# Ledger of designs, part 2: VHH binders against F-box/LRR-repeat protein At2g29910

Target 1, 352 residues: F-box/LRR-repeat protein At2g29910, of Arabidopsis thaliana (Mouse-ear cress) (q1pey8)
Amino acid sequence: MGSRDLISSLPDEILGKVLSLLPTKRAASTAVLSKRWNNLPALVDKLDINDAIGGPGGFPEFIDKTLALLTNSTTIKRTSLNNEFQYGESQVNTWIRSFLERGCLQLYLNAQSLYTIDTEFFTSNTLVELTITGGFSPDGLLPPGGVFFPKLKTLSLVLMTFVDSDMYELFISGCPLLEEFLLRNDEIEIPPVWNALVSSPSIKRLTIVHHFPNYREAHDGCWFRTPNLVYLDYSSYVPDWYEVDLGSLVEARLDLRSWERLRDEKAGGYGDCDSVYDDEEYPDDPILGDVTNLVTGLSNIKTLHLSPDSLEVFYFCCKSMPVFHNLLTLSFESAKKEAGQCCHFSSISLLT

## First folded at step 1 (VHH)

Design b09 (framework vhh_brivekimig_d4)
Fold by ESMFold2-Fast, scan of step 1:
Structure b09 (fold): chain B 352 residues (1-352), chain A 125 residues (1-125)
Amino acid sequence: as target 1 above (352 residues)
Amino acid sequence: EVQLVESGGGVVQPGGSLRLSCAASGFTFSNYAMSWVRQAPGKGPEWVSSISSGGSYTLYADSVKGRFTISRDNSKNTLYLQMNSLRPEDTALYYCATSPEQIWEYLKRGEFDYSSQGTLVTVSS
């Protein structure tokens, strides 16, 4: 099994190996051979590598062998690397470099173990879609001159961190044609140093998940400077304030949660004397947050989807409710159980 | 010198089966990939199937997929081709080859230029 199963899912691998034993001109001249040989270059438009299929022992050998069979002129349009096992960082970085050098248009990287990625990967003249998930992090500063993805249209960053909060902004500034941005920071352990700023003139679709229930300090403020944004999907504990430019926004999904620390920590029944301070005029609890500026920024919206928690936030954390003069659809989503890491990975299509 | 001796051919009815053998000598058989090539009367040579040196990987021409099975026994220096559901168009002289260069020579010449005469398979009712 294992390696045999991998090869049977890729029956053309041995065809490539047989052809590699003949000069390209001679191989092309042998038209009497299977018609598949004549079309072999067209079959390499898409390379989907998933280590869950090959297992830990066979996976590195499979990748190295596959890359060795490809000519330097072979363009790999789509590459998906889902590495659920610990491999050497140098080997993983070598694979990524090989994919990018072959003019990759779509790159998906996932790893269950922490990997340091080389900042030289943050420049590509061909990349249109990039997803980095599962614990990758850079080992230094961004490349000299910054990030440069002139063709990048879709960017997804899941559990990826930078050494400085400003690096997120520098990354986005290097993507002048960026239309879709997804950022997921929903680890339970330690929040990233993200300063909660999204600033882009080109983004039309934005998905933000920033959920750290044990870290109030990770939710101090939030900026959406996205004047051409059409769709917003936003999940977070509410910060103390918002600054937004959402003038083009048409549709939003909001899953907002208030800080109910006293209630959460002391889940007392009604009438619990210890959870009520009758003698004090000023409560010890911090402010629950303020969404007034965010909600005001949504006033021109046509479609609004709210979680049950968002209704509570609108009631307790909004000082003044605007009139939604363009609102055509208002829907209420069911409360969803908190998704685990595997559910986040399964929500992202690993294969095309 | 490399020597390949094919055998197992014969006359069979459509839908029948045959097993071809190729006995190899003069080289380390287990180090080389092996192939079957055929040539029908009045037609050019056609590649049929290949097998890796260790036997783990196999390839088939579209015309024989699902009907033919290539295998090898490295302890006996022998290559096999199991042919099932034979059709009249499978009628040909069958040759085994040990290298891509040898396969290319077969295909380039339009005929097999080795001392081996191949093994004849005739599918006729």
Scores: ipSAE 0.000, ipTM 0.093, lowest interface PAE 21.3, mean pLDDT 67

Design b10 (framework vhh_brivekimig_d4)
Fold by ESMFold2-Fast, scan of step 1:
Structure b10 (fold): chain B 352 residues (1-352), chain A 127 residues (1-127)
Amino acid sequence: as target 1 above (352 residues)
Amino acid sequence: EVQLVESGGGVVQPGGSLRLSCAASGFTFRSYGMSWVRQAPGKGPEWVSSISGSGRDTLYADSVKGRFTISRDNSKNTLYLQMNSLRPEDTALYYCAKGTYVYYSGSGSYTVYFDYSSQGTLVTVSS
């Protein structure tokens, strides 16, 4: 091969723009092909590490070489680490440290291998958006004041659990400018250690998805202490009670479910039975939970979207329905299943 | 750093029994759920069983229900898998994993991926 690589002849400013649009593996390969490319990674605004394409073989080495070519003053504005394959935990933590030390503004961490994330990563003067998904977990308790993200506006925690349920509250308390919070704990078999508490004076948009299989109780109660919340998207099995401060809430989407008791389930307590007849051993009310305080907390809402399951919960699990003086739109989600197709959802709106 | 060391594998005849152990270090063992996952030759990883941090709750894959028992000793930072009535299809490398989550891999199946430090222990069921 004696042919000149024409792309290597492009001006650095144009090539830097091209590299910022390419997947990280290809960008790294380009950078190591000639001495001219040694500083080109410094021009990359976004660094995407994704091993799903091309497999794990040699890919971590390319990432390490790419990071080694960056100067200490190189700013990486947006970074994404998506690991489908197993890598060394120390290596992964080294990559995260490199991103944070270079003043990252947006960080997305997704792994299906289990990694212990260093608690020092929960402090950044530059992060504006942080997403941590399954596979990453801190090993140990966060010290008081150990979390500090003074500029963070968006936080997403997906399938992530902490050692202590109070650590979720400590994490949020370290984010004084937090406006948007997403917590997703669904499609898992064992509930994470989470106390069903969201407390924040700054959050304006909240998405909570917390689903567990039939008849598994995650929480006795749920707390929303979010007085400046404007939008709530909440999906969960209903607990026995709620305590809410939702005074600024304008719009909510609710997908609420209740656990039904099996009517054939018997008390079975000879000498401890409080029933005289066998039929009285079955629950009087087969639907569990109480949403009265949650629904009362929604009384000033203008737009309410309810799933079919939420309608059942509102009917059976709400002891006292408030008057919705400000309600303008009430939408009911419905599922329509076509032959050979997945379910589709449609909304029906009723204006007051 | 999290370290998991599996042991107890070996060669057994169909219908035999084995007890696997996993020695854990580098984290507060009692505070985390733990899982057993296996990988048969030429196949992807298959989740086998999970146990809560307290040991109160256990889950099993349908293929092992009634035959395998997961347990833990938090005073020894050790996870166990008691395997009874072993079948040729149980032949695999067995790994222990920190956490109880079965991740949806985007391919329509749930899998748990292992920490790098996990070596696995080989179980061979042959006549």
Scores: ipSAE 0.000, ipTM 0.138, lowest interface PAE 18.4, mean pLDDT 67

Design b11 (framework vhh_brivekimig_d4)
Fold by ESMFold2-Fast, scan of step 1:
Structure b11 (fold): chain B 352 residues (1-352), chain A 127 residues (1-127)
Amino acid sequence: as target 1 above (352 residues)
Amino acid sequence: EVQLVESGGGVVQPGGSLRLSCAASGFTFSTYAMSWVRQAPGKGPEWVSSISGSGGSTLYADSVKGRFTISRDNSKNTLYLQMNSLRPEDTALYYCARTEYRWTYGSGKYEYTFDYSSQGTLVTVSS
């Protein structure tokens, strides 16, 4: 319109890019500044929705009005929904449906309250990146094919609480082109049910954080069936056993933690327990954890980053150490990232 | 303790209609998918229909598609099956089941598992 409004004087394609840089509430409000702006939200590439800034009052009405300003042909490439307050599941699912119907390529969902996600949203022909955090969960019934994201390259599941322990693998099995997977289960009081299974022919980068120091039962076993994995970032307490297929692995960062009692005990304990010994009056507690199969699976690695706790795990929980004949870089990390030590080797034993 | 109580069965002529109900207790009904499973005389159990916890998604066996409608009322913890255009082959004991979708290591695939009562409700379609 003829005013000295610099933004309103820009070509529509530039206005669309400008609107994609604004928070959702401000982007929606621009539609009422002039008649020229009445359809400009339709060009928004990014939609950020966060009720933490505006409080709970009127937030559902605000989202509904914002979405109503967009046409069905509006291409929204990135959508972020962050809910601190509880809303009706039907409302939240309607918002997610609106995002997916508009060809969303990247979706970020975060909630403080438990929500049941409609199963139709676990099938999308457009999603390339999906992050689900907080209280979201499926409702226990999935399409006959289960989860199906044919184009998904990146999946992040953060602080999830699924009803079924198999749901984590369900997401992976439904993503045939998945290249990057992040699973974070820390900073919550009660461990989620997780089968500790990662099985995928396509994953190249894997990040797992699973820390429950007061719940040994949450660290029972672990499977890495990822033959094309190139990079592993793994932080956990040592389980009773590992089964791994890591034949393509080039680089790993390990933050493995031993159980408190293992720090005071040698891995072998007393070698044969059928004879009476002087120390049987105060016998060692059972040794928990075995990292042997994981470490053997890393034998062809070129770069290895170890936390200080990982060295203790290698010492106490590894029955036989392989020779790392391809190892070029070995670095040690601290909790504060103070000083990493970098060393180059043609071969190494970590238990010398 | 999961408790499921089916009702609404009876005798009906071919082409008739019946509505089955299932009252659920002992679990958080709205967070579980629910299903109807039937067992005809001398035959094994056959899955009929399933509905998601929210009610947003439904699945039907090919044999009942277009004739049966599954629904739920989460405020009453009740599951329903509306059966229209009934056929003699629909004669069976009908069970409601709490439903979970789980990966099964023995079969190497994801499968629906059904937790249902042994009593059921009898549907008889004459002729």
Scores: ipSAE 0.000, ipTM 0.260, lowest interface PAE 12.3, mean pLDDT 70

Design b12 (framework vhh_brivekimig_d4)
Fold by ESMFold2-Fast, scan of step 1:
Structure b12 (fold): chain B 352 residues (1-352), chain A 127 residues (1-127)
Amino acid sequence: as target 1 above (352 residues)
Amino acid sequence: EVQLVESGGGVVQPGGSLRLSCAASGFTFSSYEMSWVRQAPGKGPEWVSSISRSGGSTLYADSVKGRFTISRDNSKNTLYLQMNSLRPEDTALYYCAKVRTYYTESSGYSRDAFDISSQGTLVTVSS
């Protein structure tokens, strides 16, 4: 038997049928119950699977049995899978395949342990919303030819590993209706050579968070070719150049950092080692990067939220500051809190 | 497909030396932190050493510090472990592993230090 929360997460009608079958171990009883399965609803609104509280005991067997009792005509609209414990990759992949084959519209995946997702799972004719967080590795996230989600409107990825320059193109090219894209990468290693190409006619909300402590190994550029983008939340150390098409942009939050303002005591991915740490040498390089094209691309914006570091980047890495004729709200974040001061202007130059 | 193939193990007397190698394929080797992990008979895995992607930084378990040296050659997609002044307690299967990090909403950021899927190489320090 699974955890108490796992049992309570099943819809009442499905749970009732599963529970009525479980106490019986005779073939005749299962045959009688299978006749009643013809009366199952065609749609189940939500299936929420979570082992966090109940532990791993019997969890795989309970899921396998529950899924086996659903008919091929039963569609599960929303599925959430949260794994705090390690299970076999093939078994986890079988569960995900079962969710996708039943035409789920929203899928949330979160795992404490590492899993490689089968590449075939990045093709779905029904998914409208996909969220992947935790232990699903980047190596398993992308099929060689890219993803294919013709109905997907929301894609959220929270990853702590290397982001290849091809990731943006491979994710976005297969999602023609994508309206909201979130990608978060943590403060670990930067790729040796990369550029970020975000090209989409459909994206309206974009969140990109890259917290890399050293940019010396990846002096490259960034493209935002998103003419219908309305909202941008962008946090990154600045690359050597930008090329942007942000003609519809109304609101932006920027947390831009120069390479010379690093105060990182971490080196690479060494956070779970108990050994004595040998400090990495941090180079004494000049400030590099150019945000002129990015800032110029924001000139028609109405609402701008800036971190303190963003102002420093604008000062050192912007060759020509535009006039923000349409700016109505300018907000500055405090040094240690996200809550900032809100200012209203009809026109502004940020350095005058 | 990610593949890691360890080699260089063998039988050595206490105080001797061995050099282990790990040949990597199926991923961009130069983009990942790498580790050596060992498993002694009847015990769980024990982290030995880690090296940054560039090779500029290294970490060692207290039990091997000053005796072992980790290094890498990104042009050859190969990880090394030079083992000096070997002791009977160093007897184990040695694995190389690609280090991965991940995030969960419940726990925040977590590091899975060891993605071990290889055969390993046996080191025996005989008396």
Scores: ipSAE 0.000, ipTM 0.159, lowest interface PAE 15.6, mean pLDDT 67

Design e01 (framework vhh_enristomig)
Fold by ESMFold2-Fast, scan of step 1:
Structure e01 (fold): chain B 352 residues (1-352), chain A 124 residues (1-124)
Amino acid sequence: as target 1 above (352 residues)
Amino acid sequence: EVQLLESGGGEVQPGGSLRLSCAASGFTFSSYAISWYRQAPGKQREWVSTITSGGSTNYAESVKGRFTISRDNAKNTLYLQMSSLRAEDTAVYYCAARSWYGTSYRNPSQYDYWGQGTLVTVKP
């Protein structure tokens, strides 16, 4: 009783700061205990919503009550929504709208269930960081004018499903200040519709993980039009074609895989896999991809990290090897991400 | 409005050389990947070569080392230098342009604009 009275007697400004330091479920519980906390003119630094501990039963009620405590003028700098259980899509969309209307600077969306999200949310004048993970998909095509995130510097998309392959490119084109981009699609079953294209004058750090061992010809080419890129982390099966503009690249980590090698290891390999691309586009082409243009684009690199599979790809899928005059560090990494043996070089030609 | 116009076709002897040109108008030529396709009588349209907006080139295995694709963005013109011509190179040659959106340069359905073609006949 005395402890409750002490907390409820705190000035609104201090109470608002205390609430911003607590996970949202706990903050909502605190609010239910006192009507004095309704309509606080509080500046909320972080709103963290996670249903993993409390189960689904009371979770929507706690979110609704927490948001009801905030005035229309309350700024929420960081918002995290992590859902392990499935809720109504209209309710989840209402929560996201509430976060964006309050001028959110950082938004993290993670769900274990599939959700259709409103494409109107792909426009924000305040977002600096956006992470979308899980089964989120838009409710349709992008609106006229597309995507608009003029202040966004960091974008992470994990297993995000779009209806058209061009949506990824339209998303990036709406982010003129984007410096960091992460695309992770390490699903074995069905590859998302992505045309293996990254084009941006602003991106400095790029991480692409696109690993589909049963889809040999998911991409016939790969495009990195990123002239200001400094760091590349790229994991994928090699296509037949690369077009790259990597003139500023300093460091790369490559985990590249060849369909020819995998086919041999599987004692029948890719030839036994059922794929949309198996006989449609490349019936007469060799199974092996071509990384010549990618490797040539790396010739000015100073630091190169290679998986064992990448070294095999360099050996079998590269028609002409450039001289790496600027290469200072070459390291080999295992598929388990164990620290490799590092070598120091000066004026060396890789594999020659 | 948008037009691709091929020229330079004709009759040539086996082992001879020929240079094809494709003049483009009505779009921003320098932003497009441009390809050469060919179609022999009674056969499907076959991809020959591509040059990207960045200048990277790729060739069908059957023409590699014999054909050279190039572009002049100032003149909005694409070229195909053909050498060591064979009877099986006899076809109507088409110029095709695409924005860089799409999954394959070898799929005719992914091209935005097509020319009317120019006939190349290799006869002894």
Scores: ipSAE 0.000, ipTM 0.208, lowest interface PAE 14.6, mean pLDDT 71

Design e02 (framework vhh_enristomig)
Fold by ESMFold2-Fast, scan of step 1:
Structure e02 (fold): chain B 352 residues (1-352), chain A 122 residues (1-122)
Amino acid sequence: as target 1 above (352 residues)
Amino acid sequence: EVQLLESGGGEVQPGGSLRLSCAASGFTFSRYAISWYRQAPGKQREWVSTISSGGSTNYAESVKGRFTISRDNAKNTLYLQMSSLRAEDTAVYYCAKPGYYRGSPLYEYDYWGQGTLVTVKP
């Protein structure tokens, strides 16, 4: 058993043969590839494509030949494409099309470089799980009805850039059975534009991470219209207000941070916290955000995990604290990995 | 509150041109794709064109090559330049901002303007 499980859904005898094809070795594997290709199955439970070890040399030709050995009637349940090297967008789009045409149920796309992907791929009658990472973006504006994933239950979008901030909402509207949604927008210089809206009657588990230290969050509001949501993991800078429908929520993890209000919200960038005088009026409220409606929406929760920054937000940005009638577990995160500093104590009490 | 106000409609002869405007307020105009729709008397509303916050455009097949959508984010204004107008283009034209939708592959626009009438008469 290795730490790399590239293909795990096939019988051991077949799995060994397929695994030997996917970690490409330019010199050693070329002589053995043709012999093993005669034994590729007509039915593939999982196909993992990863260029991390073999580099780009010969990798596209191995993918093309591997896919050519699979008939159009071959069912591929799980497909993972992990690109550490930049390839032509037409090549990548051809591979994705091949996976979708074979009735793929789970698709994982990861790249270290930016790609545009065809918007035609946002329609599939078979996909149950979709993960897109590494800065993939559609090649254009989504038209009305352009996204349709009738069976999709799990969606993860990591650093995916849409043409407009409302495209996330349009994407979700095309996923009527969606139960799990993860949105992560952190750790890059240019933030994806997001309208801070999640609206779904079907989502039960939601993870939102929207943190860019080098960009000021410029949202006026944030909307969680998710009446069947059971679990929320939310990390973001607090907007001016919240509108929430979280009536089914059982557990939440909150990592909330406030920005000091600056003159120009659209200027962006991580700025000095000093007040500006001159020809401008002194700011009335130096701290951005009001979390009152969000906290009120959490009043029926049973388990609550709070970061130290969230406690600060509750203190400064909450006009009135609700009574948490059903709260059974209250967990505090320490400062944990603060560079050159000790962890802060987590013995703060919330009065219900 | 969100407000959209269309203007520029009127009567023109076939082959003529008109420029429609939509003035937006109450939201961050620059962050949203905005669309033009039209509705002829006794018919359902039809999508005409959409422009992204970054300027990317899409058009209905019936208007491609004749209509041009554009925006001015500094003025919070959307435009529709219409040329080679036909009798079939007669309709009330509406500006629309994308809105909330629940659990269907169809989406609705939650904010509509009052509309501006375009009449193409011989």
Scores: ipSAE 0.005, ipTM 0.161, lowest interface PAE 12.3, mean pLDDT 68

Design e03 (framework vhh_enristomig)
Fold by ESMFold2-Fast, scan of step 1:
Structure e03 (fold): chain B 352 residues (1-352), chain A 124 residues (1-124)
Amino acid sequence: as target 1 above (352 residues)
Amino acid sequence: EVQLLESGGGEVQPGGSLRLSCAASGFTFSSYWISWYRQAPGKQREWVSTIYSGGSTNYAESVKGRFTISRDNAKNTLYLQMSSLRAEDTAVYYCATGRKYLGYTYSSGDFDYWGQGTLVTVKP
């Protein structure tokens, strides 16, 4: 009742978004009226909900009414929820539950405000693709049975954090058919606790971004236990060691960065310290990090893309360079600012 | 206007305890991450702990098991309970919320809110 009066006050851009769904709603209603078409493929390819244009006024009420217009028999292949403005956390979780109850195959969640996502959503018998970006975080520990996505093939976790480092591994273990995994932990003030372990027999494409230049302790070591991995896109500060099983790897893109000792920014003055010879002021500071095991693990690849920083890392942090006897393509890529990539995760996850 | 104001610092003996508070205003506190950082004289700022909107927490390894972060959303206040304090914990402690990295559409520096800090001195 109150929400009905609010409809007429909504910005034209929001009204345009709602109206863009009417042809889909009309098609679904028409199919219900014609039993001969009940066996056709899904009538709705996607439901795209985005408040980035038109502002927050009455948007929740419009979503609720739009969802009420769809029947439970309507199959929606892809559901996308993009929130630029802040809404009630329970209301957002209600929308997500509604999407999952309709048996969606692809779910994309993006928010500019922080939301706790119910961990009960980490089970679905229908999801094939899941992307959770900026602003969403679990409400605590994973369910007692863990994550369970038996059909999930593509998973993207962007700026999503867990309470404990082992929860990343537990999440992956719940995805037995997972073929593509993207984990992105950069451009946030606080490093998430991540033990830098990716262990999966099914993953074929892996993208890892983990950049925290002021937190060496967030880059202690790295494990890639991915024997069926074909493509690796890896961006990080170099840890002290690697343990890798990359026997099937064909192509890699590396953006690796060495640690810098900036005495003027970190080291204390000699007049203020008990010790005049601390490590930060020592002239012969060693270059930290060792990529030897990672580079050795890549020796059978056919295609290698290196950032300029990766060349420096290969030169200074690799004790023994292997012979790349199968290498056909070697290219250099400029480091690019990574802001603004979230909206294209579904295209990155699509097979060519 | 976004404001963060720390309090509760002071002098304490090694092995002692202190509780820091951060009063927040000008934003929807309950919906955002909020963190504790510290800076010792002549050193760069070091992350200490974060609490997320849902109550999940993360800690720097140097303080894990000794410090506890918590929030009171009704009072828009963040806390840091510090125990088993060491000389190395001597620093100015800052409350911070980082919105400039929420989503890949944000530019670095768009939202970077810091308090004025509260001094903690651990003296033998």
Scores: ipSAE 0.000, ipTM 0.139, lowest interface PAE 14.5, mean pLDDT 68

Design e04 (framework vhh_enristomig)
Fold by ESMFold2-Fast, scan of step 1:
Structure e04 (fold): chain B 352 residues (1-352), chain A 122 residues (1-122)
Amino acid sequence: as target 1 above (352 residues)
Amino acid sequence: EVQLLESGGGEVQPGGSLRLSCAASGSIFSSYAISWYRQAPGKQREWVSTITRGGSTNYAESVKGRFTISRDNAKNTLYLQMSSLRAEDTAVYYCAAQYRGSYWLPTEYDYWGQGTLVTVKP
């Protein structure tokens, strides 16, 4: 008996949705129960591999068997590979090459262990969407033609460790049709080497999460050279300066964090309990960070959403506030939202 | 091998205390924010608490002041110290490792443990 007997009784439309939610090992196993499963696009167009299914000991054999099953397929459109355990670097790169050779249009890579990405990986004529997360990094060696993804429209780089600061710019410049870019760097042990420059004539939607509370140097400045950007979702500790070209920007969501919290933490760690702070005698240390140029660059925006921390940054780190002549919606959100729970919070929207 | 393994659940009287543990692989523990979730019979899974890699903590309003989340980086272990337990705290408690997003981005969960049962008996 088992859940497979029940699943096989479902209509093809629902069955296809169920298969799309199962890791490839389970999907392939269920397919042998009925001819109708073998005719579902989800099985031939999607490959979802996660070593958490069988643990590390069986993972290479599982991948090899899965690839053998798909040897005669020419229509694998979506591939995801999630590695929790350490495997041979050449072995992992061989799997990735195999995915690309099968005409992959969407590729998701996630690893907990460090892997160097082969230079062959920096060129693909088929990829439309690429996500690379944790553990994968280039060692700075580029193919003779450089980075080139002529069809790529969506790129996500999450927790990547680059040795060369130019690698981010090289990835972006190699993607002439890139419309959506997501860069996430969240409180890892060592911040990635990034010049905080996003320069692209094609990007329309940009998401940046860059948080290193113990590394001031990781937030020295930020450059947005994105004249066709329509939507910005930006979360960071406030840098010393901004240079922006956001002339087409319609909507922004900002989650900006002040360095003031770091000063409070340092004061709290002092062993001197005789310190008494008087409002008139309180030390007037300079507040680090300046959002003036960013805020000025947003002056023509129509919709602006500010996190609670962003309000503090606008107050302390903006030397002059522009007039938002085109602003239709200004939203302030409360910090009472809980992940995975029903959210109860208030928003305040002002129509100009 | 298991990526996340919860332990420490059991039966406790109302007003009592329990300490839950979550043993994580070294790479998960060093790279991600880790959260506690719970699921009572017949209810949806509920977020309880999160600790970031840097040690910043956040709590569900229903447990704030009663529960304390902490991590031991040397042991690659996450803890949830529960005090002043109530009947409504009865649930299977899960450890989850996730990418920490911004205030505006949805949280992506990568890994879930098998859970540990906590029963508050009158």
Scores: ipSAE 0.014, ipTM 0.282, lowest interface PAE 7.3, mean pLDDT 69

